# Ledger of designs, part 22: miniprotein binders against q89ai5

Target 1, 221 residues: q89ai5
Amino acid sequence: MLKTILAFDTSMSVCSISLLHKNRKYNIQKECRNNHTLYLLPMIHEILKKNHVSLNEINIIATSKGPGSFSGVRIALAVAQGISLGLNLPHVISLSTILIMAEQVWNNHKISKVLAIITVNKTSVYWIQYSRNFHGLWIKKSKAIILNLSKALEKILSLKKQWALVGNGWDKFPKNILKKIFITNITFPNSKYIISLISANSIYQKKEVLHKIIPIYLNER
Key: E = the ipSAE of ESMFold2; O = the ipSAE of OpenDDE; V2 = 0.75 times the mean of E and O plus 0.25 times the DockQ between their complexes.

## First folded at step 14 (miniprotein)

Design g18f (at its last look DockQ between E and O 0.87; V2 from the best seeds 0.82)
Fold by OpenDDE base, look of step 14:
Structure g18f (fold): chain B 221 residues (1-221), chain A 85 residues (1-85)
Amino acid sequence: as target 1 above (221 residues)
Amino acid sequence: SDELQRLADRVEELKQKFEQLLQRIAEGEISPEIRDEIRQLVQLIRDLLQELQRLGSPDLTTLLSEVMILKVLIQALEWALEAQS
């Protein structure tokens, strides 16, 4: 039986919803800013209705676990919890927002080295590096760290290889320095790449009990 | 403030009720009683949101956000349960 996958993300400013049904992929997205709670369920309803899929046909629910905004990450997890429990799906798939963005880099540019720089506040950024191996697995090449802008700049300058940049933190750096990095303009995780990851490798099909998912927040409330 | 603490306590009570309900559902309890409890929680959320919005204090922003998350959770749950009926 063909799997029906509902994937969504609200970890950043965008609500992104994707549906895999009968080997066809659908995606919708909207800039939600801080109003994810108003748009996420209606958008899920829209994508299902438009494609004549009933909510009860969903076999897999997938979302991100961050890094993202405190509220954004929690909203996606809350909706995943509500739908999964109501459908008697005891497990969901949760992926890093960085993996989702990295998979988009691979899809669009075929670059295997991804640097994520995401704004935490006015003076600090989240920093992490991933590299895609020959099996299509994204391997963490650095620990996630929060850096001030000066330290982040130093680290950019010290990069020995070309990296594709994802996240929204790039605009805080001088344009001349950004020439050392390939700017992808990928600033949020698109949920269609959740489905891509799940479909490509069984490692990304790991189901987790929702209450055991540890969310990663970029900011504290 | 005393008002902030009162509202925080109500939000915590609501969270506890949610956790209990979700645990029962996770254990396979689907009953008319569960549906009634969902409806009760929906009403409690509405009442609490109205109160939080009425007060309009910046100090209540965190509580408001927490209740909004519970709202979307229960709405998702209700929708999914209806889809299974």
Scores: ipSAE 0.823, ipTM 0.918, lowest interface PAE 0.5, mean pLDDT 91
Fold by ESMFold2, look of step 14:
Structure g18f (fold): chain B 221 residues (1-221), chain A 85 residues (1-85)
Amino acid sequence: as target 1 above (221 residues)
Amino acid sequence: SDELQRLADRVEELKQKFEQLLQRIAEGEISPEIRDEIRQLVQLIRDLLQELQRLGSPDLTTLLSEVMILKVLIQALEWALEAQS
């Protein structure tokens, strides 16, 4: 039987649902702001109804685990848990928000070096760098760290290579430093690239027991 | 306040009931008792949300968010169980 994958993300302000069914990929997205609980389940209903797919045809559930908003990440994991248990699917695929955005960079621009900067609060950003190898794996090129804006600026100015920037934190910096960075305008994840990651390498198909997944929040818990 | 603490304790008790229920379902327990417990949890969530929303205090925003997450979880679970014969 071919894989039928339901993928979704609510880690940031835009909610996105994607469905892979019979080798066809479908995607819907909507600005949810602070209303993730109001939109996620209805959007899943919508994509299934529009494409005439029954919920019980899903055999893989995939979602993001963060980094992202505290409530947004937890809502996606909660819906994944509820659906997976009710369908007797004991495991889910969970992927980093950063990898989802990085795969979009690869798909849109064929750039293999990604810098993620995500706003944590008014004075700090989340920072991580990844590079894609020839097997389609994203390899960490820095530690995941939270930096104040001045330290992040120092790090940007010290970069020697061209990096594609993802995330919503890039507008915190003067425009003159943007010449060292390719601005992608990818500021939030889209769940269609969860499916792209799964297709790019089998390592992204690792299934996890959902209650053992450790979410990544932008603030320390 | 005592009211905030009482509500926080109710939310924590609800979370513990959820964790126990979800584990039993994950272990394959499907029974009329499980269905009854789900219905009871849905009602408890509804009652608690109604009280939290009526009070509307900014001190309760975290508790409201936690209960809303449980609401979405149980709704997803109910939908998926009904989709299975």
Scores: ipSAE 0.775, ipTM 0.900, lowest interface PAE 0.4, mean pLDDT 85
ESMFold2 (binder alone), look of step 14: mean pLDDT 81; pTM 0.750

## First folded at step 15 (miniprotein)

Design e1 (at its last look DockQ between E and O 0.70; V2 from the best seeds 0.79)
Fold by OpenDDE base, look of step 15:
Structure e1 (fold): chain B 221 residues (1-221), chain A 85 residues (1-85)
Amino acid sequence: as target 1 above (221 residues)
Amino acid sequence: SDELQRLADRVKELRQKIKQLLQRIAEGEISPEIRDEIRQLVQLIRDLLQELQRLGSPDLTTLLSEVMILKVLIQALEWALEAQS
């Protein structure tokens, strides 16, 4: 039986909703800034209605677990909890926002090395590296770390190979870094790549009990 | 302020009530009583949001955000339960 997947993300400034139904993929997105709670459910309703899918036809709920804004990550998880419990779906799929963005890099550019730099505050960035193996799995190549801008710059300059950059932190560095890193302009996770990851590899189909999901926040309250 | 603490305590109580309800649903309880409790929680959320918005203090921004997350959770749950009926 074909699975119906509802995937969404609110971890950054964008509400992104995707639907897989009868092997067709649909996606809508909106810049929400800090108003994700106003738009997320209406957008889910819109994508279902437009494609003539009932909410009770959903077999899988999928979202991100961050890294992202404190409120943004929690909004997606809250909606996932509400829908999953109401539909008697005991488990949800939660993926890293970095994996979702990395999958987009692979789709758009066929680059297997992804560096994420995301702004935490005026003086610090989140840093993590992933590489895609020949089986299509994204392998963590560094531990996630928060760096000040000077240390981040030093690490950029020390990179031996070309990396595709995702996130919004690149504009804080001198333009000369563009020679060392490929700027993808991917600044948020698009939920359609949640579906891509789930469809491509069974490892990303791991269902989790929602209360056991450990969210990753870039900032505190 | 005393008012901020009062509101924080109400949000904490609301969160606890929601947590308990969600646990009961997760354990398989689907009853008219659950639906009634959801309606009561929706009203409590509405009342609390109205009070927070009326006060309009920057110090209440965090509490407002928390209640809005609880609102969207309960709305999502209610919508999904209705879809199963």
Scores: ipSAE 0.869, ipTM 0.941, lowest interface PAE 0.4, mean pLDDT 92
Fold by ESMFold2, look of step 15:
Structure e1 (fold): chain B 221 residues (1-221), chain A 85 residues (1-85)
Amino acid sequence: as target 1 above (221 residues)
Amino acid sequence: SDELQRLADRVKELRQKIKQLLQRIAEGEISPEIRDEIRQLVQLIRDLLQELQRLGSPDLTTLLSEVMILKVLIQALEWALEAQS
């Protein structure tokens, strides 16, 4: 019994939809900027129609949960909630955007040490480090923390090992500090690596109760 | 202004109606009444978006964004329910 997985992400400027069906993977991407609501559902329609898959054939809905654009993350979760409820799939898989980008690094470069730096504002970045073990599990190797640029620079210069960089925060730093950093140019998640994570380790197949994946809509009264 | 507050109240009511509907569906209620309620919500969303876009004020950007998120949720739900029929 093969799983049919619909995965999507709108957490950043690029919208991506992926479909796993009968062991074949399909992926489409589009730059959406601030127009995620205009593109997400039409793109899901497109990938299903092009590959001759009906919506009711989907067994698993998976999406990113952040960090990322406040509205972009909420749009993906809202669509996941709507489709899952309508298909009588009361649980969804939601995964960190950091892990999705990290799995892309592993897929593309076979590098198991990932540093994520994501812009928070003009003077600060989000920082977290992960390392992939032999079972395909990404293990935190630092705390998730928001750092000003000078503190982040200090941490980069103090790195003892080489790390692959993901995220959009690398523009904040001069090129000459990057000797411990492999710049991957992976600045946004691609939903096909949601499917890769699910395949890599069963912990990423953990389903969440539907109302917990959209806390704003259930907790806002 | 009074118009902004009245629109905010309408969006709050819409959100509440949608929340109640989603809870009933999650608890297993599938019926023609649910589809009729969804149809009514789609129309209410359409009416709110027309009003928000007609006014076009920068003060309404947050409300417009909220209604757009509710729109795609309901569109996705409606599509999925129709696929199951």
Scores: ipSAE 0.777, ipTM 0.909, lowest interface PAE 0.5, mean pLDDT 85
ESMFold2 (binder alone), look of step 15: mean pLDDT 80; pTM 0.750

Design e2 (at its last look DockQ between E and O 0.68; V2 from the best seeds 0.79)
Fold by ESMFold2, look of step 15:
Structure e2 (fold): chain B 221 residues (1-221), chain A 85 residues (1-85)
Amino acid sequence: as target 1 above (221 residues)
Amino acid sequence: SDELQRLADRVEELRQKIKQLLKRIAEGEISPEIRDEIRQLVELIRDLLQELQRLGSPDLTTLLSEVMILKVLIQALEWALEAQS
């Protein structure tokens, strides 16, 4: 059976929807800012109607799970839960925004070492490093940690290998530290790389198969 | 404030109704009553959004966002159920 994948991300300011159907890939995106609830479902309707795909043909629903906007992540999960329950699908695939951006780095630059720096507040950033193996699987290479700006700069300057930088936290650092850092300008995820991840390694699907459909949105407080 | 608390209680009641409905659907309940309950939830969501938007207070922004998320969940569910018919 051919896979029909509906993927979407609303974790940050840009909403993106992607569809894989009969080996063809489609993508739409729009800057939504704080209006994700107004745009997500209409955009899903649009991509399906434009490409003559019925909602009940969807085999796999995949979304981003963060880090990102608290409400933005919840919107994507809520829509995924609603569609999956109505279609009686067994699961929703939920992938880290870091992995989605990392796969874009691989697609655009063929760099397998990614450093994510994401703004937490005026004085702190989120830091995590990943490396892609030859099977297309992203392996965590550091702890996920929140660092003040001076400590983050120290870690950047101490890097021994070339790392591609993703995330919106880069603007807080001097641009002349490029020697071991490739600044990608990838600051938000694009859902087409959710499909790329799923296509690159079946583990992204098989691991999530055991993740039963439970009202994930309503299980937290 | 008393108005904020009353609205928060209504939002929590709505969340619990939706939670119980989703649990029943996930467990395989198929009945005409499910569609009637969804229609009732849509009306509750509409009434609550109307009240929150009418008041327009910055203190209500979190509740408004929460109800909007519940709205798109229910809209997505309703759309998917119709696609299966």
Scores: ipSAE 0.793, ipTM 0.918, lowest interface PAE 0.4, mean pLDDT 84
Fold by OpenDDE base, look of step 15:
Structure e2 (fold): chain B 221 residues (1-221), chain A 85 residues (1-85)
Amino acid sequence: as target 1 above (221 residues)
Amino acid sequence: SDELQRLADRVEELRQKIKQLLKRIAEGEISPEIRDEIRQLVELIRDLLQELQRLGSPDLTTLLSEVMILKVLIQALEWALEAQS
């Protein structure tokens, strides 16, 4: 039986909603800034209605677990909890926002090395590296770390191979770094790549009990 | 302020009520009583949001955000339960 998947993300400034139904993929997105709570449910309703899918036809709820804004990550998880419990779906799929963005890099550019730099505050960035193996799995190549701008710059300059850059932190560095890193302009996770990951590899189909999901925040309250 | 603490305590109480309800649903309780409790929570959320918005203090921004997250959770739950009926 073909599974119906509802995937969404609010971890950054964008509400991204995707639907897989009868092997067709649909996606809508909107810049929400800090108003995700106003737009997320209406957007889910819109994508279902437009494609003639009832909420009770959903078999899988999928979202991100961050890294992202404190409120943004929690909004997606809250909606996932509400829908999943109401539909008697005991488990949800939660993926890293970095994996979602990395999958987009692979889709758009066929680059297997992804560096994420995301702004935490005026002086610090989140840093993590992933590489895609021949089986299509994204392998963490570094531990996630928060770096000041000087240390981040030093690490960029020390990179031996070309990396595709995702996130919004690149504009804080001198333009000369553009020679060392491929700037993808991917600044947020698009939920359609949640579906891509789930569809491509069983490892990303791992269902989790929602209360056991550990969210990753870029900032505190 | 005493008012900020009072409101924070009310938000925490609301969070605990929601947590208990969600646990009961997760354990398989589907009853008219659950639906009534959801309606009561919707009203409590509405009242609390109205009070927070009326006060309009920057110091209440965090509490407002917390209540809005609880609101969207309960709305999502209510919508999903209705879809199963």
Scores: ipSAE 0.873, ipTM 0.944, lowest interface PAE 0.4, mean pLDDT 92
ESMFold2 (binder alone), look of step 15: mean pLDDT 81; pTM 0.751

Design e3 (at its last look DockQ between E and O 0.22; V2 from the best seeds 0.00; counts 0 for: pae O 4.2 > 1.5, pTM O .626 < .8, placed apart)
Fold by OpenDDE base, look of step 15:
Structure e3 (fold): chain B 221 residues (1-221), chain A 85 residues (1-85)
Amino acid sequence: as target 1 above (221 residues)
Amino acid sequence: SDELQRLADRVRELREKIKQLLRRIAEGEISPEIRDEIRQLVQLIRDLLQELERLGSPDLTTLLSEVMILKVLIQALEWALEAQS
């Protein structure tokens, strides 16, 4: 039986909604800034209505667990909770925002090494590295850390291989140093790559009890 | 505090009512009765949110997270109500 997947993300400033139904993929997105609640549910309604899919046809709910803004990550999880309760789906799929962005790098550029640098505050960035193996799995190559700008710069300079850069933290560094990194301009997770990950490998189909999902916040509220 | 516990209990009660209504909607129930129940539930949630906002206590951090969830659930119910109209 073909699965209907509703995937969405609000971890960054963009509301991204994707739908897989009868092997067709649909995606809509909008810049939401701090108004995720205003846009997310109407956009979910829009994508379902436009494609003549009823809410009860959804078999899988998928979202990110961060890293992202406190409000953005929580809103996505809250919506997943609401829909899952309504559909009597005890589990949701929750993926890292970095995996979602990394999958886009692979899709667009066929680069297997992804570095994420995301702004935390004026003086600090979130840093993590992933590498795609031959089975299509993204393997963590470093622990997630928060670095000040000087330490982040040192780490950039120490990179021996070319990495594709995702996130919005790159503008804090001198342009000449960034020549060692391929700038992808991927600054937010697109939910269509949640569906891509789920479809590509069973490891990303792991369903979790929602209350056991540990969200990753870049800031506190 | 006793007040925070009362509000926490009310949040749990409303969450269960929301769950039940969302299930009925997902099953395709469209009736004047369910619309009325949704409207009543939305009002109860709004009233609860106002009470939570008035407390203004730092102990509300956990409660504030529940407030966010309730706001989303209100919007979901309103969406469901509109979708069935």
Scores: ipSAE 0.021, ipTM 0.471, lowest interface PAE 4.2, mean pLDDT 83
Fold by ESMFold2, look of step 15:
Structure e3 (fold): chain B 221 residues (1-221), chain A 85 residues (1-85)
Amino acid sequence: as target 1 above (221 residues)
Amino acid sequence: SDELQRLADRVRELREKIKQLLRRIAEGEISPEIRDEIRQLVQLIRDLLQELERLGSPDLTTLLSEVMILKVLIQALEWALEAQS
């Protein structure tokens, strides 16, 4: 596909911007912590300028939609909405943070079974399991649920198969028990895997309505 | 508390103005009048941010975050409209 795709994520502490242009892929990232509003637009300008791509050449805008930082996810969606409307692109692609991290697991390790554990607060985590099929589609293998730490630990101990763990919630549990499951260092999404998902299956090219500022809460994806 | 409610109302009104503007643009309305409205929104955002930052109360952190999000939305829109040749 000969598309110019601008993808970015600010759902967690790292801001990442990726560009696909003329079949070449570019990525920049920066630790932004709580300063996403200060860094996102300058970083987009940077990746475009360095690669000699004008903003009006972009055909597809894509972002993450959560779960993640409430304000961080909304910042990415707001910027995507503004750019897309100004470029007369009526829709934005918006993808789950979980799927972005899962695609990184596939890219790095060729593992198709992913367990996501993401911190919700001091006493609870978000839990969901996915498996990748041969069409590049991530299929839910559990319901998305918020569990207290003791129930999550019980569920981890009950797992019988090999799962790759993603997310920032694994450090809430004893390391000895987690050695029975493949623990990745993938704790935040990288926008380069938004482009990977879009390229892997057309279902990930579904567009979102642009004329609303969408507050994103934890969901069942 | 009264100041918090008044500022919250101003942020809500700003958000509604922006929402309606975005809908009009999405439906195909592009004109010099849209650019004038954006310029007015930029000034409203600037004024509101100055007030929120002047007060500096921790109780206003959520409102400040909301206005900053609206700011980057409008900045992104302006940039994209200017980039259209």
Scores: ipSAE 0.770, ipTM 0.909, lowest interface PAE 0.5, mean pLDDT 84
ESMFold2 (binder alone), look of step 15: mean pLDDT 80; pTM 0.737

Design e4 (at its last look DockQ between E and O 0.88; V2 from the best seeds 0.83)
Fold by ESMFold2, look of step 15:
Structure e4 (fold): chain B 221 residues (1-221), chain A 85 residues (1-85)
Amino acid sequence: as target 1 above (221 residues)
Amino acid sequence: SDELQRLKDRVEELRQKIKQLLQRIAEGEISPEIRDEIRQLVQLIRDLLQELERLGSPDLTTLLSEVMILKVLIQALEWALEAQS
């Protein structure tokens, strides 16, 4: 049976929906700000209608589980739960927001070392590092931590290898010290890279029981 | 304060009803009874949203967000069940 994958993300400011159908990829996105509940389902309707795919043709639901905004992550998981249960799909794929952005870096730049810095509040950022192996698997190279800006700057200055930066937190730092950083301008995930992750390594095809998915939040609740 | 607690209790009751419904669907129940329960949940959600929006208090922002998340869950479920019929 050919896989028809519906993937979506609302973990940050941009809502994105992707559809893989008959080996073709489709993607739409929209700036949602705080209005994810208003846009997610209509956008899913739109991508299906435009491409002449009915909802019941979907075999796989995939979404982001965070980190991200509290409501944004939960909205995506709630829609995934509703659709998957109504279609009698066994489980869903849920993937880290960070991995989705990291895979975009690999896709666009072929860089395998990614540093995510995401704004938590005026004085602190979320920090995590990943490296991609030759099997297409992203391996954590740091713990996920929240740092004040001065501590984050210290860590940036101590980097020994060049890292591609994702996330929206990089503009808090002077550019003259960012020699170890390739600034990618990837500040939010795009759901088309959920499909890319699934294609890159079978570990990302692992399905989870919907009621056991634990969202990952930034400390901005 | 008492009104906030009563609203919290109503949202928790709604959440529990939805959780029980989702479990029954996950176990394979598909019947007209399920669709009737969904219609009842839609009405409960509408009533809660109307009250929360009418009051408009900043203290209610968390409850409003919770109900909106439950709303999209039920809308998605209803759409998917209809697609299967």
Scores: ipSAE 0.769, ipTM 0.906, lowest interface PAE 0.5, mean pLDDT 86
Fold by OpenDDE base, look of step 15:
Order: structure tokens, then C-alpha cells, then sequence
Structure e4 (fold): chain B 221 residues (1-221), chain A 85 residues (1-85)
């Protein structure tokens, strides 16, 4: 039986909702800034209604666990909890926002090396590297770290191979240095690539109990 | 301020009530009482939001955000339970 998957993300400034139903994929998104709580449920309702899918037909709820804004990550997890419990779905799928953005890089550019640089504050960035293997799995090539701008610059200069850059932290660096990195302009996770990851490899189909999901925040409240 | 602490305490109480309800649902409780408790929580959230909005203080922004997250959680739960009815 074909599974119906509802995937969504609010980890950054965008509400992104995707639906897989009867092997067709649908996606809607909106810039929400700080108003994700106003838009997320109405947008889920819209994508279901438009495609003639009832909420109770959903078999899998999928979202991100960050890294992202403190509120943004928690909003998606809260909605995932509400829907999953109400539908008697014991588990949700939770993926890294970096994996979701990396999958988009592969889809759009066929680049297997992804560097994420995301702004944490005025003087610091989040840094992590992934590489896609021949089986389509994204392997972490570095530990996630927070770097000041000077250390981040040094690390950029030390890169030996071409990396595709995702995130919004690149604008803090001189343009001449950024020539060493392929700028993708992917600044948020699109939920359609949650579905792509789940569909591509069983490792991304791991269901988790929501209270055991450890969210990753770029900032604190 | 004493007012800020009072509001923090009310938000924490709300969070605990929601946590307990979610645990009961996760354990398989489906009853009219659960639906009534959800309606009560929706009202408590509404009242608390109205009070936070009335006060309009920048110091309440974090609390407002917390209550809005609890609101969307309960709304999502209510919608899903209705879809199963």
C-alpha cells in the first residue's frame, strides 16, 4: 500500500509543507518570518484540501529537528506531536535541516559535497560538512561547531576541494574568498526533500518517539 | 516583576496540564473526558493570550511565543482527533 507522507519545516523563516499521496508530490511554502504559528496549520489544511486528501489518510509525519531557530524548530515538533498523537501514529520521522538542504543541492546541482554555514549571531556561524556516498547516504565529514568569523574564514581558505554552500552565513565573508565555494543560494530546508530522503533510503525512514528527539537550536531564548 | 512571575507560573501550569494530557493520549486514552479537557485547555490558552496581548510589554515576548507554541500543538491535536471521529 502506498504511504501518504506529510512533511513540513519551520526551522528558519519559511513555512514549507509537502505531501506525498498516491506517488504524487505536492509542495507549498511561504515566508513567515516570526509568524509560523499563524500559517503552519492553515497551510497543511490547504495542501490536503487542494489535493483531496483527508488528514486521517496520513501514514507518516515527517519534520526537521534543526539546526534552526529556537521557536521555529519547536513549532514544527509541536505540530508533529499534535497531529501524530491525534492520528494514533506512535512515531514521527525527524531529519537534520542540513540533510534536507544537502539533498536539494544533489537534486539541483549533482554536487556531493555540502558545506553549511548558518548565522548564529553577529560574530559567529554554525559550521558542518556532509558528503554524499554512492548509495545516496549523506555522511558527516565534520562535527557541528560554532565558529567566530575569523576561524570560519581560515577554514574556508583551507578547503582543498569544491564544496557547495548552503545557509545564510556566506554574506559575512569577502566575495573573493567565496570564489572557492559554490554558492547555491539554498538558505532554508524545503520539505519536499524530506520526502525525497525518506523515499530514497530506508535509513531516513527511521521513526522516533517524539519525546526522544533532541532538537538542535542555533540560538537560545 | 510580580506580574511577570505570575504569568510565568500560569504558563508553566498550562504546560504541565498539556504534558499530562498528551501522556494519557499516548497511553491510549480516548474518552469524552479527553475532548472536554482539550476544550478547557483551548479556553485557558485564549485567556492567557488575551492577557499577554493586553499588557503589550516587550518583556512578555518570550512568554507569548511559548503560549503560541502550546496553542498550535493543541489545535493540531484537536484537528487530528476530529479527523478520526
Amino acid sequence: as target 1 above (221 residues)
Amino acid sequence: SDELQRLKDRVEELRQKIKQLLQRIAEGEISPEIRDEIRQLVQLIRDLLQELERLGSPDLTTLLSEVMILKVLIQALEWALEAQS
Scores: ipSAE 0.867, ipTM 0.940, lowest interface PAE 0.4, mean pLDDT 92
ESMFold2 (binder alone), look of step 15: mean pLDDT 79; pTM 0.738

